# Designs tried in a protein design chat: VH-VL binders against b7kms5. Part 266

Target 1, 80 residues: b7kms5
Amino acid sequence: DTFETVRNTIRIESEVDESLRQLCHEERITKETWLEAAYLYLCEKPEELAQVIQLAQERLSQRKAIADYKRAKTMQERFL
Short names: E, the ipSAE of ESMFold2; O, the ipSAE of OpenDDE; V2, 0.75 times the mean of E and O plus 0.25 times the DockQ between their complexes.

## First folded at step 16 (VH-VL)

Design r9_20 (framework fv_miptenalimab; at its last look DockQ between E and O 0.84; V2 from the best seeds 0.00; counts 0 for: pae E 3.1 > 2)
Fold by ESMFold2, look of step 16:
Structure r9_20 (fold): chain C 80 residues (1-80), chain A 126 residues (1-126), chain B 107 residues (1-107)
Amino acid sequence: as target 1 above (80 residues)
Amino acid sequence: QVTLVESGGGVVQPGRSLRLSCAFSGFSLSTRGVGVGWIRQAPGKGLEWVALIYWDDDKRYNPALKSRFTISRDNSKNTLYLQMNSLRAEDTAVYFCAHRTYSFTDSKWTSYFDYWGQGTTVTVSS
Amino acid sequence: DIQMTQSPSFLSASVGDRVSITCKASQGIKSYLAWYQQKPGKAPKLLIYAASTLQSGVPDRFSGSGSGTDFTLTISSLQPEDFATYYCQQLNTWPLTFGQGTKLEIK
């Protein structure tokens, strides 16, 4: 390969992941190339990157608030 | 050498239209990361951002002006335009064209207007 | 919209003085702030971007500091050519907005 890459794992909420997978399939791209393109594009428009960061901060707060729900659902499935 | 030169200003009556031009050199608006903006300054007053166009033709406007003002470009002429319709006395100002760029500094991406033209004067009066 | 408020609006000082101009944002803008100098009849000139990074060719007597909502431009030893109007600008949130300006005059 002509590019150095790294392998990693991320967790995405299921409805967002489903929508992103459908988009990537329809556009004939991969999730990783979409991520790379989105980041590189936003770096060239810092004014827009600031809006994405604000949204990301809001989502982070929401995920912290519902963390117990995910844990409780896993415990419920263990009982059932 | 980056240069920007504004033209097309003048004296017009309220309700009329005027088209400003910004001829530039030393950069291409097709280069990724580049933008050009319009900023205006009323006599004796401060600076007010009007509009910005990015290299990919994406555009942003001051909400107070976007119903009346349109930014556009002609890459073959290295020229940016500001179409101003339904002009009002409050639109009287010097209009500057400015090169917008970005950088990665201290672990963050930021943007700024690093090169400015000398401006063209628009006077709206009867 | 983010309102940028500069203080003072007018500042009278002598050559050699250390002066500071403040800029306050109505909400957090991190470090997405630039400072410009404008002399009468001329276009603004970029001094500082990213709140504290000095533009190439700008004398090092100029410095910027701050983050969040409170920012300061400092001139460590005022020179005759520094008498001008100074503007801050935030680039965090649309629409881009400027402070109202600080006019720095000879005392």
Scores: ipSAE 0.357, ipTM 0.819, lowest interface PAE 3.1, mean pLDDT 90
Fold by OpenDDE, look of step 16:
Structure r9_20 (fold): chain C 80 residues (1-80), chain A 126 residues (1-126), chain B 107 residues (1-107)
Amino acid sequence: as target 1 above (80 residues)
Amino acid sequence: QVTLVESGGGVVQPGRSLRLSCAFSGFSLSTRGVGVGWIRQAPGKGLEWVALIYWDDDKRYNPALKSRFTISRDNSKNTLYLQMNSLRAEDTAVYFCAHRTYSFTDSKWTSYFDYWGQGTTVTVSS
Amino acid sequence: DIQMTQSPSFLSASVGDRVSITCKASQGIKSYLAWYQQKPGKAPKLLIYAASTLQSGVPDRFSGSGSGTDFTLTISSLQPEDFATYYCQQLNTWPLTFGQGTKLEIK
């Protein structure tokens, strides 16, 4: 394997990011290598990956709902 | 070239224990991504998943059977085991061991049981 | 648990016929679905995985389709060796579960 990397912009929920940061610090790894390792591990266990995908979809839906709420609130404030 | 051969089946009384073995060749359970599982089939009935063991010794069980059944392996012997305790009449079945693998297809990761043994018969009766 | 329901449970057909077997999941399983063929006294044989991917060595008269909750196994032109029992299996959620089976008999 080669270790050519691709630059990514990842936005993580603040509480999740903080706990992940602490974990990586204690285990002397990086969030990047953790993500790579976690994904590769799950690829080898599609039965578990399926559950993670479902959770990810739920979290995305929550993000969208929050974003929609914020937009609606902003609009109300502009017209009231 | 992958082969699985079950053994250890027989006739036992209710409440007794029995240990099944599955000798396999053509692959190693120490290889990443490999799994081996037990699937049983009662006479004239369909298939029921029993348990699965991964290369890293991670195990999954049918919740209905977890308290009585234990899956294990001996990598040095390329053998899978199923310890069955407190056997009941409804445990009467042909027990298959099967090779589990995974692949990436159509932008998805999926697992499947691609090789099966011929099964060993367990009969629980008074 | 996810219940897998096959339809029909029994099917009679003739050599050369086009037949379809349906598998319905009680909840969405994406494409984590496999099809197996079993002949009397023999072990199941994998036909299709990932809902639509043909296992190596399986004749291309077999095909799988569907996603979510509804899946179909199709045999385009039945051959004498195709009369057997067929099972679907979901691999999306623990515990893994099978359909009750479809017995394909010669008419």
Scores: ipSAE 0.700, ipTM 0.906, lowest interface PAE 0.6, mean pLDDT 95
ESMFold2 (binder alone), look of step 16: mean pLDDT 91; pTM 0.940

Design r9_21 (framework fv_miptenalimab; at its last look DockQ between E and O 0.87; V2 from the best seeds 0.00; counts 0 for: pae E 3.0 > 2)
Fold by ESMFold2, look of step 16:
Structure r9_21 (fold): chain C 80 residues (1-80), chain A 128 residues (1-128), chain B 107 residues (1-107)
Amino acid sequence: as target 1 above (80 residues)
Amino acid sequence: QVTLVESGGGVVQPGRSLRLSCAFSGFSLSTRGVGVGWIRQAPGKGLEWVALIYWDDDKRYNPALKSRFTISRDNSKNTLYLQMNSLRAEDTAVYFCAHRTYSFSYDSGKWTSYFDYWGQGTTVTVSS
Amino acid sequence: DIQMTQSPSFLSASVGDRVSITCKASQGIKSYLAWYQQKPGKAPKLLIYAASTLQSGVPDRFSGSGSGTDFTLTISSLQPEDFATYYCQQLNTWPLTFGQGTKLEIK
């Protein structure tokens, strides 16, 4: 028996990725199994899942704001 | 048949301590996804959440009460406890314990939790 | 803390009426809302969870709607046994909080 899997590529903030890689290495697990376990665990605690979703929404907004700032800065530098 | 029965209420003076018990049957607190909470209701007032304990012993408290109240359990007796210290007049209430569960709602597309079974409550009166 | 505000605080209605009770959250709570019914001297009884999902054994005349901050409990044809106090509860953010209650009275 093997799990059916889907291969995906994701981008993670470098400081978060470094911490996650260290955790996975020390615990002898993979990022993918950690992600699966974290999601399945949170489904059993919807109150906590709701808080994780709130944090994810905040991070998404912050990443968009940073991207907008970088584009605006690039435009300003082209007019020098 | 899920049942919860609270006990240990009574009349106490301010500053004293009291321990409430919740004896339950029809479920196990060792079952994944299960929790039990304490909710209180002051005379003539609405409901206020006090604390919740999960199957894995994870605990959450109302921050206004966290310094004085402790939730705990004894799985061998199917019993939950609420230790209440430094009691005040404002703690006067009926205290309910309630079974907490979770499910996926196809209508909303969300995992959610709720308190589906409640005990009948035990009354705590804090007075001089 | 998320404040849950119910309107009205009390409601007078006749058997057979359609009644609605609203619950407003001070911040978005998505669909993480439950409705409870409490009769005098009794413990609350769960009616609806996830804002709109009817609990098993609850009559079809009860329904829930809304998401985000604004939620409604509706009783389509009021029955004598429906005179009680109704509470909403959010389960999105710690601490879990209830609305102040809506007392539904016979007139």
Scores: ipSAE 0.359, ipTM 0.825, lowest interface PAE 3.0, mean pLDDT 91
Fold by OpenDDE, look of step 16:
Formats: structure tokens, sequence, C-alpha cells
Structure r9_21 (fold): chain C 80 residues (1-80), chain A 128 residues (1-128), chain B 107 residues (1-107)
């Protein structure tokens, strides 16, 4: 089977990316195929997918909070 | 064409064990995405989820019952089981087995699961 | 555990009436909500899943709405065969839980 692929720009937290990279290396898979497999697995278990989505939302909120903090700090430094 | 038929119910004394069976047809529990679960209903009461087993033998339990109840399957017989130990009066109920599946709902934009086919149930009565 | 609370527990209505049953979750369950119909001595029947998706074969007089914590099952024009007990179920968080049920009776 052949699949058409789409290029995506994904930014992953550095520690998560590093551990995932190591895992993929050891298991002789790619981050891309891992992501595809994980998503498809979770689609078959929506009860679990719901929990992963919640976790993802929390992580997004944390990213936003950090970004806001950095912006605020930068602004303060400019006016001091 | 999906059918589920429960059996094994009866009258038992407290502390005893009982094993329920659910014979199903029209689907296979080896098919990806398929699950089968037990749901019980005490006399005149509502529905209570008991346990679920997935196609990959992954299992989920109601925490209140996990220590006493065990869900299992025999794919060669297309049969689901519920081993019930240390039975109590409050375990008195009709026990249903139900087919669990999943789909993408375009209305909600979400993947979701549901119990779309149910057996008629088997009655378990725990009394001294 | 997530508690599902249905309202009302009992409802009397006449054929042709528009009726609504509500289900409230103790915490957000998004759209992971199903509705079932049960008649005396029978197994539950799936009506709605994903809060608003009608199960195949179910009459379109049944509809579901809501998201988060508040959900509603609506029967646009009650038919004689619709008198039964209805249950909501959340499938967002283990353990799966049901509402206490709403018995729809003939007025």
Amino acid sequence: as target 1 above (80 residues)
Amino acid sequence: QVTLVESGGGVVQPGRSLRLSCAFSGFSLSTRGVGVGWIRQAPGKGLEWVALIYWDDDKRYNPALKSRFTISRDNSKNTLYLQMNSLRAEDTAVYFCAHRTYSFSYDSGKWTSYFDYWGQGTTVTVSS
Amino acid sequence: DIQMTQSPSFLSASVGDRVSITCKASQGIKSYLAWYQQKPGKAPKLLIYAASTLQSGVPDRFSGSGSGTDFTLTISSLQPEDFATYYCQQLNTWPLTFGQGTKLEIK
C-alpha cells in the first residue's frame, strides 16, 4: 500500500521530543508513524481519546500562559 | 444481524460465586474497534456499568466491582464471560451484555463510542 | 465519578406532545453523551450518541442537544410507542455512568 503524505510543521516541547526520539530509535519507527499509529489507536478507543484531548488542552493552556508571561516580562524590561 | 444472548443467571446465596455467559453473533471480538461490556440493572433501579473488554483484550472495570468481578472472552466460541465472586445481596440484578463500537460523529466533530446492541439480560438473585 | 442527573424523574404527557428530558453532568463531558430507551422487561435501546447524532433506524422525532454539562433529549411529537424509561450515559471518563432515568408515562 502507498499513502499520500502531508508535510506538517510541529513544535514539540524539547524534553518530550527528545524522549520520543529515543523511543522511536530503539523501536525502529519514526515519530511520524508513531503519531499516526497512536492517533488511530485512540480513535478506536474514544473513551481514552477523550482523556488525551483533555491533557492536550491543558498543555496548550500552559504554553499560552508561558508565552504571555514572557511577553509581559519583555515589555517590562523595555520600559525600565 | 448482531445478537447477544446472556445465560448463567440464577439464585445464589451470599458469598457464593457465579459465572455469566454471553453468546454473540453477527460480529467478532477480534475485529479492531469492537468491544463488549456488561451492564446491570437492579430491580426497579437504573443502569450500572460493570465492565468492558476490547478486541485487544484490554479491560475496564467499575472500580466498585473490580475486586470481585472479572470479565473475559473466548473468541473461538464468540462468548463473553463475567466471573462474579463473593456475591452480595446488592448484586441482585438483570445483567445485560452489550456490543460496543465507535464512530466519528460529524455533528459533534468527535470520535465517540456507544453501546448499540444489547442482549435481553439474565437475572441474578443473591439471597440467603 | 461523574454523576449524571436527569430531570424530571417522572413525566406525564399525551400523544402528540413535545417533551424534553434533561441530563446534567457533575463535570464537563463535552459531547460524550448517549441516550437510551428502555421498555418494561426489555433491554435498553440506543437512540442518540455523541450528544446529538441519531442512531440508524431511530425516528427523527427524537433529537439530542447540548455540550459540556447540560444535555437535552427531545421528542417533537410523542407517539404511543414512546412511553418508556429514558437514560443518559456519559462516555467521557471512567467509570462510565448513567443517569437515574426518566419514566415517561401516559397522561
Scores: ipSAE 0.671, ipTM 0.902, lowest interface PAE 0.6, mean pLDDT 95
ESMFold2 (binder alone), look of step 16: mean pLDDT 91; pTM 0.934

Design r9_22 (framework fv_miptenalimab; at its last look DockQ between E and O 0.93; V2 from the best seeds 0.00; counts 0 for: pae E 2.4 > 2)
Fold by OpenDDE, look of step 16:
Structure r9_22 (fold): chain C 80 residues (1-80), chain A 128 residues (1-128), chain B 107 residues (1-107)
Amino acid sequence: as target 1 above (80 residues)
Amino acid sequence: QVTLVESGGGVVQPGRSLRLSCAFSGFSLSTRGVGVGWIRQAPGKGLEWVALIYWDDDKRYNPALKSRFTISRDNSKNTLYLQMNSLRAEDTAVYFCAHRTYEFSYDSGTWTSYFDYWGQGTTVTVSS
Amino acid sequence: DIQMTQSPSFLSASVGDRVSITCKASQGIRSYLAWYQQKPGKAPKLLIYAASTLQSGVPDRFSGSGSGTDFTLTISSLQPEDFATYYCQQLNTWPLTFGQGTKLEIK
């Protein structure tokens, strides 16, 4: 089978990336094929996909909060 | 051409067991993405989801019923089952089986599932 | 569990009327909502899924809108065969849950 791939720049939280990398090594797969497989699995079970989306939204909110905090801290340090 | 036909309903005393069957045609439960579920309706009341089984034999239950009800399948017979144990008066209802499928909805921009075909139901009456 | 609350529980209308039924979820369910029609002694019939997608074969006088917690089923011009009970269902969170139903009666 042949297929076309696209390159993506993905930033993953360090602890998540480390455990995922270890899992992929043990199971002899790649993070890319794991991601593809996981998405396709969830597409077929939208009831479960809904839960993953909710979790993803929460994680995004946390990232934004952390980013905002870092920006605020940097600004504070500049003017002190 | 999808059809579902429930059977096995009847009158039973509290504490007894009953097994419902759902014979279906026009699809296979071995087909990836297919699911079949049970939904019940008490007399004069609304709809209550009971259980769902996926093509890969993965199962989901209403937590209120999980301890007493078991969903299963026989792919060779294209039949869905609902084993009901320790029946109670509040289990009195019409029990429907329904075909579940999924697709990407361009309108909402998400993958979604739905129950698109339903049987006519079989009546279970639990009374002393 | 997610509670689905429909309004009104009973609705009287005439043929040709524009009618709307609302469904409110106790928490956000995004667009994971379906609408069903049920006539006495019959099985429910799927009308709309994904909040706004019309099921094949369903007349286009039916439409669904909304996202998050508030949803609406609209019949643009009521026909005699539309008098029935309507249910919303959320498919966002286990267990799947239905609204209590809206009975649409002839005035």
Scores: ipSAE 0.751, ipTM 0.920, lowest interface PAE 0.5, mean pLDDT 95
Fold by ESMFold2, look of step 16:
Structure r9_22 (fold): chain C 80 residues (1-80), chain A 128 residues (1-128), chain B 107 residues (1-107)
Amino acid sequence: as target 1 above (80 residues)
Amino acid sequence: QVTLVESGGGVVQPGRSLRLSCAFSGFSLSTRGVGVGWIRQAPGKGLEWVALIYWDDDKRYNPALKSRFTISRDNSKNTLYLQMNSLRAEDTAVYFCAHRTYEFSYDSGTWTSYFDYWGQGTTVTVSS
Amino acid sequence: DIQMTQSPSFLSASVGDRVSITCKASQGIRSYLAWYQQKPGKAPKLLIYAASTLQSGVPDRFSGSGSGTDFTLTISSLQPEDFATYYCQQLNTWPLTFGQGTKLEIK
């Protein structure tokens, strides 16, 4: 039947992406079908979804810290 | 007309076993996203979650009870069971079974779960 | 385990009063919180889920608020049938845990 899709871009840490690509290749699936399946599975068990959200928030915090470091380094280089 | 009715409670000595039953109607445990749990309440005390079984037979237990208690089901009888082994005085409580479901809340923007229907409970007394 | 701490443990009030019961989680639970009412000798009854969403058939004098670690159940005008024990429950992290209860008694 009809699957309406949208096109999006995402940024994934290179080591995580490499591991995920290897998994998808070995299992003969795609990253997008893996993402869809993971989300749909977790929606039916919100107690487990909550754990995944907590981990995602921790990773977001780490990515913000890296971004702040790079911004501060760029400012240092401008004023030297 | 969701109903849950617990049975199998009674007075037993420490170290013995009991099997509780929860007969239910108005829903199917085969429906995706559905679960049924056991919650207990010691005399004069608060509520303590015991176990949950999901529609796909996945199970979760309170870690303090996991070694002695087993949740199971018989879908042909619309019945849930709690096998309780090596009973202790602290297991004295009213045991409730409760229907668990989930929902997307547009106001909160998230998927949530909750125990929306409860049985009347069955009393287990562990006394020497 | 996430500890859920309710305050007060006992509350004395009169019909018509506005009362609030608080529930504090030992860690963030976002909005994964439910409130239950229990009368003596009866099973608990779900009042509120997702911190603030009223269950079908619950009077609108009940309301819930909060997120993260601090949550409040409010009854805007107490009725005789509201004198009961109230429990919060978090559903964010295994094992699922309840607060110790708040007994709402007639003054």
Scores: ipSAE 0.409, ipTM 0.819, lowest interface PAE 2.4, mean pLDDT 90
ESMFold2 (binder alone), look of step 16: mean pLDDT 91; pTM 0.933

Design r9_3 (framework fv_miptenalimab; at its last look DockQ between E and O 0.92; V2 from the best seeds 0.66)
Fold by ESMFold2, look of step 16:
Parts: C-alpha cells; structure tokens; sequence
Structure r9_3 (fold): chain C 80 residues (1-80), chain A 124 residues (1-124), chain B 107 residues (1-107)
C-alpha cells in the first residue's frame, strides 16, 4: 500500500529554513520526511510536545507582532 | 493483562540507600510510546511524581529528587529499579510504579495501570 | 512547576447526588489533564484522560470537562462505590504534578 500525500505551501523564517536544509542534506533526508518524523516522534512523547507547542505559540505571536508593527508604521508614514 | 508489582521497601535509617524493584508483565518496555513511571504518596498525603523512563531509555526525574534517585532497567527480566540514595525522613511513602501510554489523537499521556505499591519508611 | 489546586478538599454527598470537583492549573495545560480515583489502601485508578476522554471500563456517570486552566470532574449519580479520594494530574510540563486531592464521603 502507498501513502497518500497532500501538497502544502508553508512559509518559514529564512534562517531556520537554511539551517534545516543543511541538516537534511547532511542526513540525506527531505524536509517533508523530517517534518513527519518530528511530529510522529513528539506524538509518542506528548510531555515534550507541549514544550514544542509553547515555542510555536511564542514564534507565532512574535511574527504577528512584527506584522502589526510594520502595518502601523506604514500607515503613520503614509500620513506624514 | 498489564500487571506491575513493586518490591524492596522497608524500614531504613536516614542517610542510607534502598533499591526498589518494579516487575511487570503484559507489556514490553521496548514498545514505542510505552513508559513506566514512579509515583509516591507520603502517609496521609497526596501523590507526587518521582520519575519516568521511556521505551528508548530516555529518563525524566522530579528535579527535587534527581540528585539522589536513579532509574535503571533489566529488559531480560521485565524489571525496573529505583535506586534511592541519601534517604531522608521526607522520603517516607508508598512507592507505586505505573504503566505510561499515550494517545495519538489526544496528544497526551496518562498512567493507565498501577501496581499496589511498596512502603518505604525512613526513621531513626 | 505547575501548581494544581483542587476544590473542594472535602465533599460529603448522598447516593444519587450529582457532584462536581474542580481542578485549577497555575498556568495553561491545554487538555493534558487526567483524573484518578483512589480508594483507601489501594492504588489510584485512571478515570479520565485528555480532560474529557473516559477510560475504558469506567462507568459513564463519570465525565470530565475543561481546557486551559479550569477543569471539572462530574459524577452524575453518586453510587456507594464512589467513596474515594480523587486526584487530577497535569501531563503538560515537567514535573508531572498532581492536585492535592478531594476526599468524597458518601453519607
């Protein structure tokens, strides 16, 4: 039996992407298989998954705050 | 049928060591996602988590106890050990071992089967 | 460490009553919460995991609810065998802490 797959587009911070690409190259894996493996591993240790979720929430909040700041600054500059 | 049986409890003087055993059957600690935890209960008090060992030999300890308590295992005997050093009066408790599993769909773990415990008393 | 606070510490009720026990976490634990029943002289028994999922073999008069910091265990119609102490446990953050317990006495 074959695995069904879904094609997705994601945006990740360029510095993180560069590091991840280098890791995957060195280990001869793909980002996709790394993502799948990381998720499945953490599902087997949910106590550790909770910390990953906390970090993800912090990063999401930071990305939102930066976007809001840029949006607000653009509006201020537009009215100068 | 999952079973866990603790042994090795007793009365000891402060400063001494004691090794507890947890003999189990009905599961393998080599199975991915499985673990065994140690939980203790002082007389008349609530439950306190002590340590957890995972199927891949990864271990987690209550930080208050880590310097004095160590988990090891003997897979050939389906047995875990809790080495307890520099025992103090506050370590007096019933010590349980418990089977730990996870839920893929709920993203959490839990202790579904427990042993009946072994009693450790630390007194002068 | 995440503090788990149960209320009430003692509860006295009659057979047939509906009772609720609450558990409050000092910070968010999502739904990573289990409930255990412990009878005198015995080991704890798992009732509910993931805040609301009933363990196999547990009577459906037991239910759990909540997410984040506030959780509730409910027994819809109290039975004589439900005399016990009840503990919540968070599985979100090391160390895996328990509430202090709620002792349920059947009148």
Amino acid sequence: as target 1 above (80 residues)
Amino acid sequence: QVTLVESGGGVVQPGRSLRLSCAFSGFSLSTRGVGVGWIRQAPGKGLEWVALIYWDDDKRYNPALKSRFTISRDNSKNTLYLQMNSLRAEDTAVYFCAHRVYSFDKWTSYFDYWGQGTTVTVSS
Amino acid sequence: DIQMTQSPSFLSASVGDRVSITCKASQGIRSYLAWYQQKPGKAPKLLIYAASTLQSGVPDRFSGSGSGTDFTLTISSLQPEDFATYYCQQLNTWPLTFGQGTKLEIK
Scores: ipSAE 0.538, ipTM 0.864, lowest interface PAE 1.7, mean pLDDT 91
Fold by OpenDDE, look of step 16:
Structure r9_3 (fold): chain C 80 residues (1-80), chain A 124 residues (1-124), chain B 107 residues (1-107)
Amino acid sequence: as target 1 above (80 residues)
Amino acid sequence: QVTLVESGGGVVQPGRSLRLSCAFSGFSLSTRGVGVGWIRQAPGKGLEWVALIYWDDDKRYNPALKSRFTISRDNSKNTLYLQMNSLRAEDTAVYFCAHRVYSFDKWTSYFDYWGQGTTVTVSS
Amino acid sequence: DIQMTQSPSFLSASVGDRVSITCKASQGIRSYLAWYQQKPGKAPKLLIYAASTLQSGVPDRFSGSGSGTDFTLTISSLQPEDFATYYCQQLNTWPLTFGQGTKLEIK
């Protein structure tokens, strides 16, 4: 195995991020290693992974809805 | 080379208990990603999932059976068990144990090897 | 629970025929579907997993397709040893559930 890493930008909902940071601090791990471990664990239990994917899709849908609402509101304000 | 052999089936009266065994070889239930499950088949009917145990001793049950059935393992004996309590006529079936694995690249699990089954008959 | 409905329940065909069995899930199960073959008095045998991946040792006349809610098992050219009962299984959501089965009989 290699320890090569890839840098990427991850945006997390603020309340979830704060809770996760607190957990990682207490357990002396990082959000990065937590994410890696969680994904690998779930891959070994695809029956559970499928449920997490469903939840992730729902959260994405909510993000999009909020973004669309904000855009619509901004446009409305520009034309008033 | 994976083999599973069920035993412990028989004829029992309603309300009684029975423990099934599944002796397996060719794999270890201590190996990460491995699971073993029970699936039953009533006479002339389809397949019904009963329970699953993972390598880490995590367990999943059919909700309809959870209160009466318990899945367990003995790694030292490479044996899977199914404790069945308060047996009913509708529990009459061939009980299969099956090897469960996952595909990392497909993100799914499947039962790739099955035993020949042991017959449980619940009747007065 | 996710209900798996196979169609047809019974199918008559001849050697050499192309046959298809369908499986419909009551809700989306992505590609987390397996197909099994069972002969009388025998244990089920895995044919396809992940909806379309052929299990090692299974003849390539068997193929699986589909995603979401609609899936199909196809036998391109039916052989004498293929007459059996076939089951689909979803592995997306607890509890794991099977289709009611499709019995493939000789015409």
Scores: ipSAE 0.623, ipTM 0.890, lowest interface PAE 0.7, mean pLDDT 95
ESMFold2 (binder alone), look of step 16: mean pLDDT 92; pTM 0.942

Design r9_4 (framework fv_miptenalimab; at its last look DockQ between E and O 0.68; V2 from the best seeds 0.00; counts 0 for: pae O 2.3 > 2)
Fold by ESMFold2, look of step 16:
Structure r9_4 (fold): chain C 80 residues (1-80), chain A 124 residues (1-124), chain B 107 residues (1-107)
Amino acid sequence: as target 1 above (80 residues)
Amino acid sequence: QVTLVESGGGVVQPGRSLRLSCAFSGFSLSTRGVGVGWIRQAPGKGLEWVALIYWDDDKRYNPALKSRFTISRDNSKNTLYLQMNSLRAEDTAVYFCAHRTYSFDKWVSYFDYWGQGTTVTVSS
Amino acid sequence: DIQMTQSPSFLSASVGDRVSITCKASQGIRSYLAWYQQKPGKAPKLLIYAASTLQSGVPDRFSGSGSGTDFTLTISSLQPEDFATYYCQQLNTWPLTFGQGTKLEIK
């Protein structure tokens, strides 16, 4: 009954974003409606949500490791 | 009142088939977020999950049983079934059906209402 | 598969005692854990879901705690009707699995 939205920015890995954009184009939906639907669907099947969370944790760890490496490399090159 | 009643158990020989029924009332398996599971308990042993069916007919099975057991439903009869093929002695157990629900704000599911169980005995 | 290990397998205690039953998961399951009570000859009954949320109609002497891999069911003041076997169940990872059970005997 109440439709109120919040604007947010998120960063998505470029290859994932391209794939998601293509899917949304083919299905004639938007990324935001896909995200909302995916979350609501997974809330109804928490057993599957748990697996998505595990994968998200793995991706977060990978992104942190890449970011830490890039920061360390920039620091080394900055002081050469 | 949520009620589940299992039936169709009995004594059967190894290698035979048996179909269990779970008649339910007080909920609809067409309601989003609802499911029904089968859980079994061998004599003197603990609980073992067998299968789950969701409101959208999506199904999950214990991998050890998947090749021999099939869950299905008939919503017009408020009944679900467990077809058990190629029965073995280790399938001897009380079989419960249980209502599955979820918590939106805690992100979990659980089996909140259980039937009384039906006994399957596989012996020669 | 996630193995759920309960301790102890058998517990004997007196009316009025505080008792605790633990459940350890072989991998992290966050708070996706339920506790059930089963009396002889009866179906299991849900006590706690989401590791710590008490099911409606369950006495408040029951409580649950923990997250990740280590979980505890506590009965703060044991009553005669609490004689039963208790099971934990993880709902985080397929296949769904139960602990082996803890049989609680009241002296």
Scores: ipSAE 0.510, ipTM 0.848, lowest interface PAE 1.7, mean pLDDT 91
Fold by OpenDDE, look of step 16:
Structure r9_4 (fold): chain C 80 residues (1-80), chain A 124 residues (1-124), chain B 107 residues (1-107)
Amino acid sequence: as target 1 above (80 residues)
Amino acid sequence: QVTLVESGGGVVQPGRSLRLSCAFSGFSLSTRGVGVGWIRQAPGKGLEWVALIYWDDDKRYNPALKSRFTISRDNSKNTLYLQMNSLRAEDTAVYFCAHRTYSFDKWVSYFDYWGQGTTVTVSS
Amino acid sequence: DIQMTQSPSFLSASVGDRVSITCKASQGIRSYLAWYQQKPGKAPKLLIYAASTLQSGVPDRFSGSGSGTDFTLTISSLQPEDFATYYCQQLNTWPLTFGQGTKLEIK
C-alpha cells in the first residue's frame, strides 16, 4: 500500500478542535491519522456510521442556520 | 450454502442458567464485515434482537438483556454461544441465530441467513 | 430506542391481489430498513434490505420503497405461498428493533 496524501482545508468548531488536538497530543497521534482511523472503523460498523452521519447532518444544519442568521442580521443593518 | 443450526434449548426453572449453541457453515466469522447474532421470538409474538458479535470479537447487546446474557464464539469450532443467566418466564421463546453480512455498496449490515431456532421454555 | 410500527397488523387478501404493508419509524432511519417473511414454525426469511434492494432468490413481485420514516412493502400479485407474517426491521441504530408484524391471511 502507498500512503499518498491530499491536502484538505477542514474547518472545525473551535471547542471540538481544541479537545481533539489535546487528545491527539496525549495519545501521540495526529488529527489527520485520527480522522482516517475513525472513518475506517466506522465504515466497518455501519450502525455506528449511520449514527455519526445523522449527527453530522444535524451539525451542518446548525451551521447553516447560524450562517443564515448572520446574513439576515447584516442585511438588516445595511438597510437601517 | 450458509447454514446455521441452533441447539441447547429445553425446559428450565426460573433463576436457572442455560447455554445455547449455534453451529454454522458456509462462512467464517474471521471474515471482515461478518457478524453473527441472536434473535428471539416469544410464542405468538414478534421478533426481538438479543445480541451480536462481529468478526473482530466486538459485541453488541440489547440493553434490556445485557446484564444476564453473554454472547461468545469459538472460531475453531465455527460455533456461536449464548449464555443465559437468571432466566425468567418472559425469556420463553424460540431463539434464532442469524448470519449478518455487510454490503459495502449500500453501507449497511443485515441478517441474510437464519437458523430454524431452538426453543427455550422457562417455567416452574 | 427506535420504535417500528407496521400497518395493518392483519390483512386479508386473495390470490392475484396487489397488497401493500407499511412500516413507520419513530425517527429518521434513511434507507436502513429490511423486510422479512415468516411462515408458521419457520425462521424469518430476508426479502428486502436497504429499503428497496431485493435479496437474491426472492421473486420480483416483492418490492420495497420509502426513506426517512415511512416505508412500504408491496406484493404486485399475491401468490398462494405469500400468505405469511411480515416484519420490518431498522438497521440504523442500536438496539436493533423490529415492527410488530403484519399477518397476511387468505380472504
Scores: ipSAE 0.115, ipTM 0.787, lowest interface PAE 2.3, mean pLDDT 92
ESMFold2 (binder alone), look of step 16: mean pLDDT 93; pTM 0.948

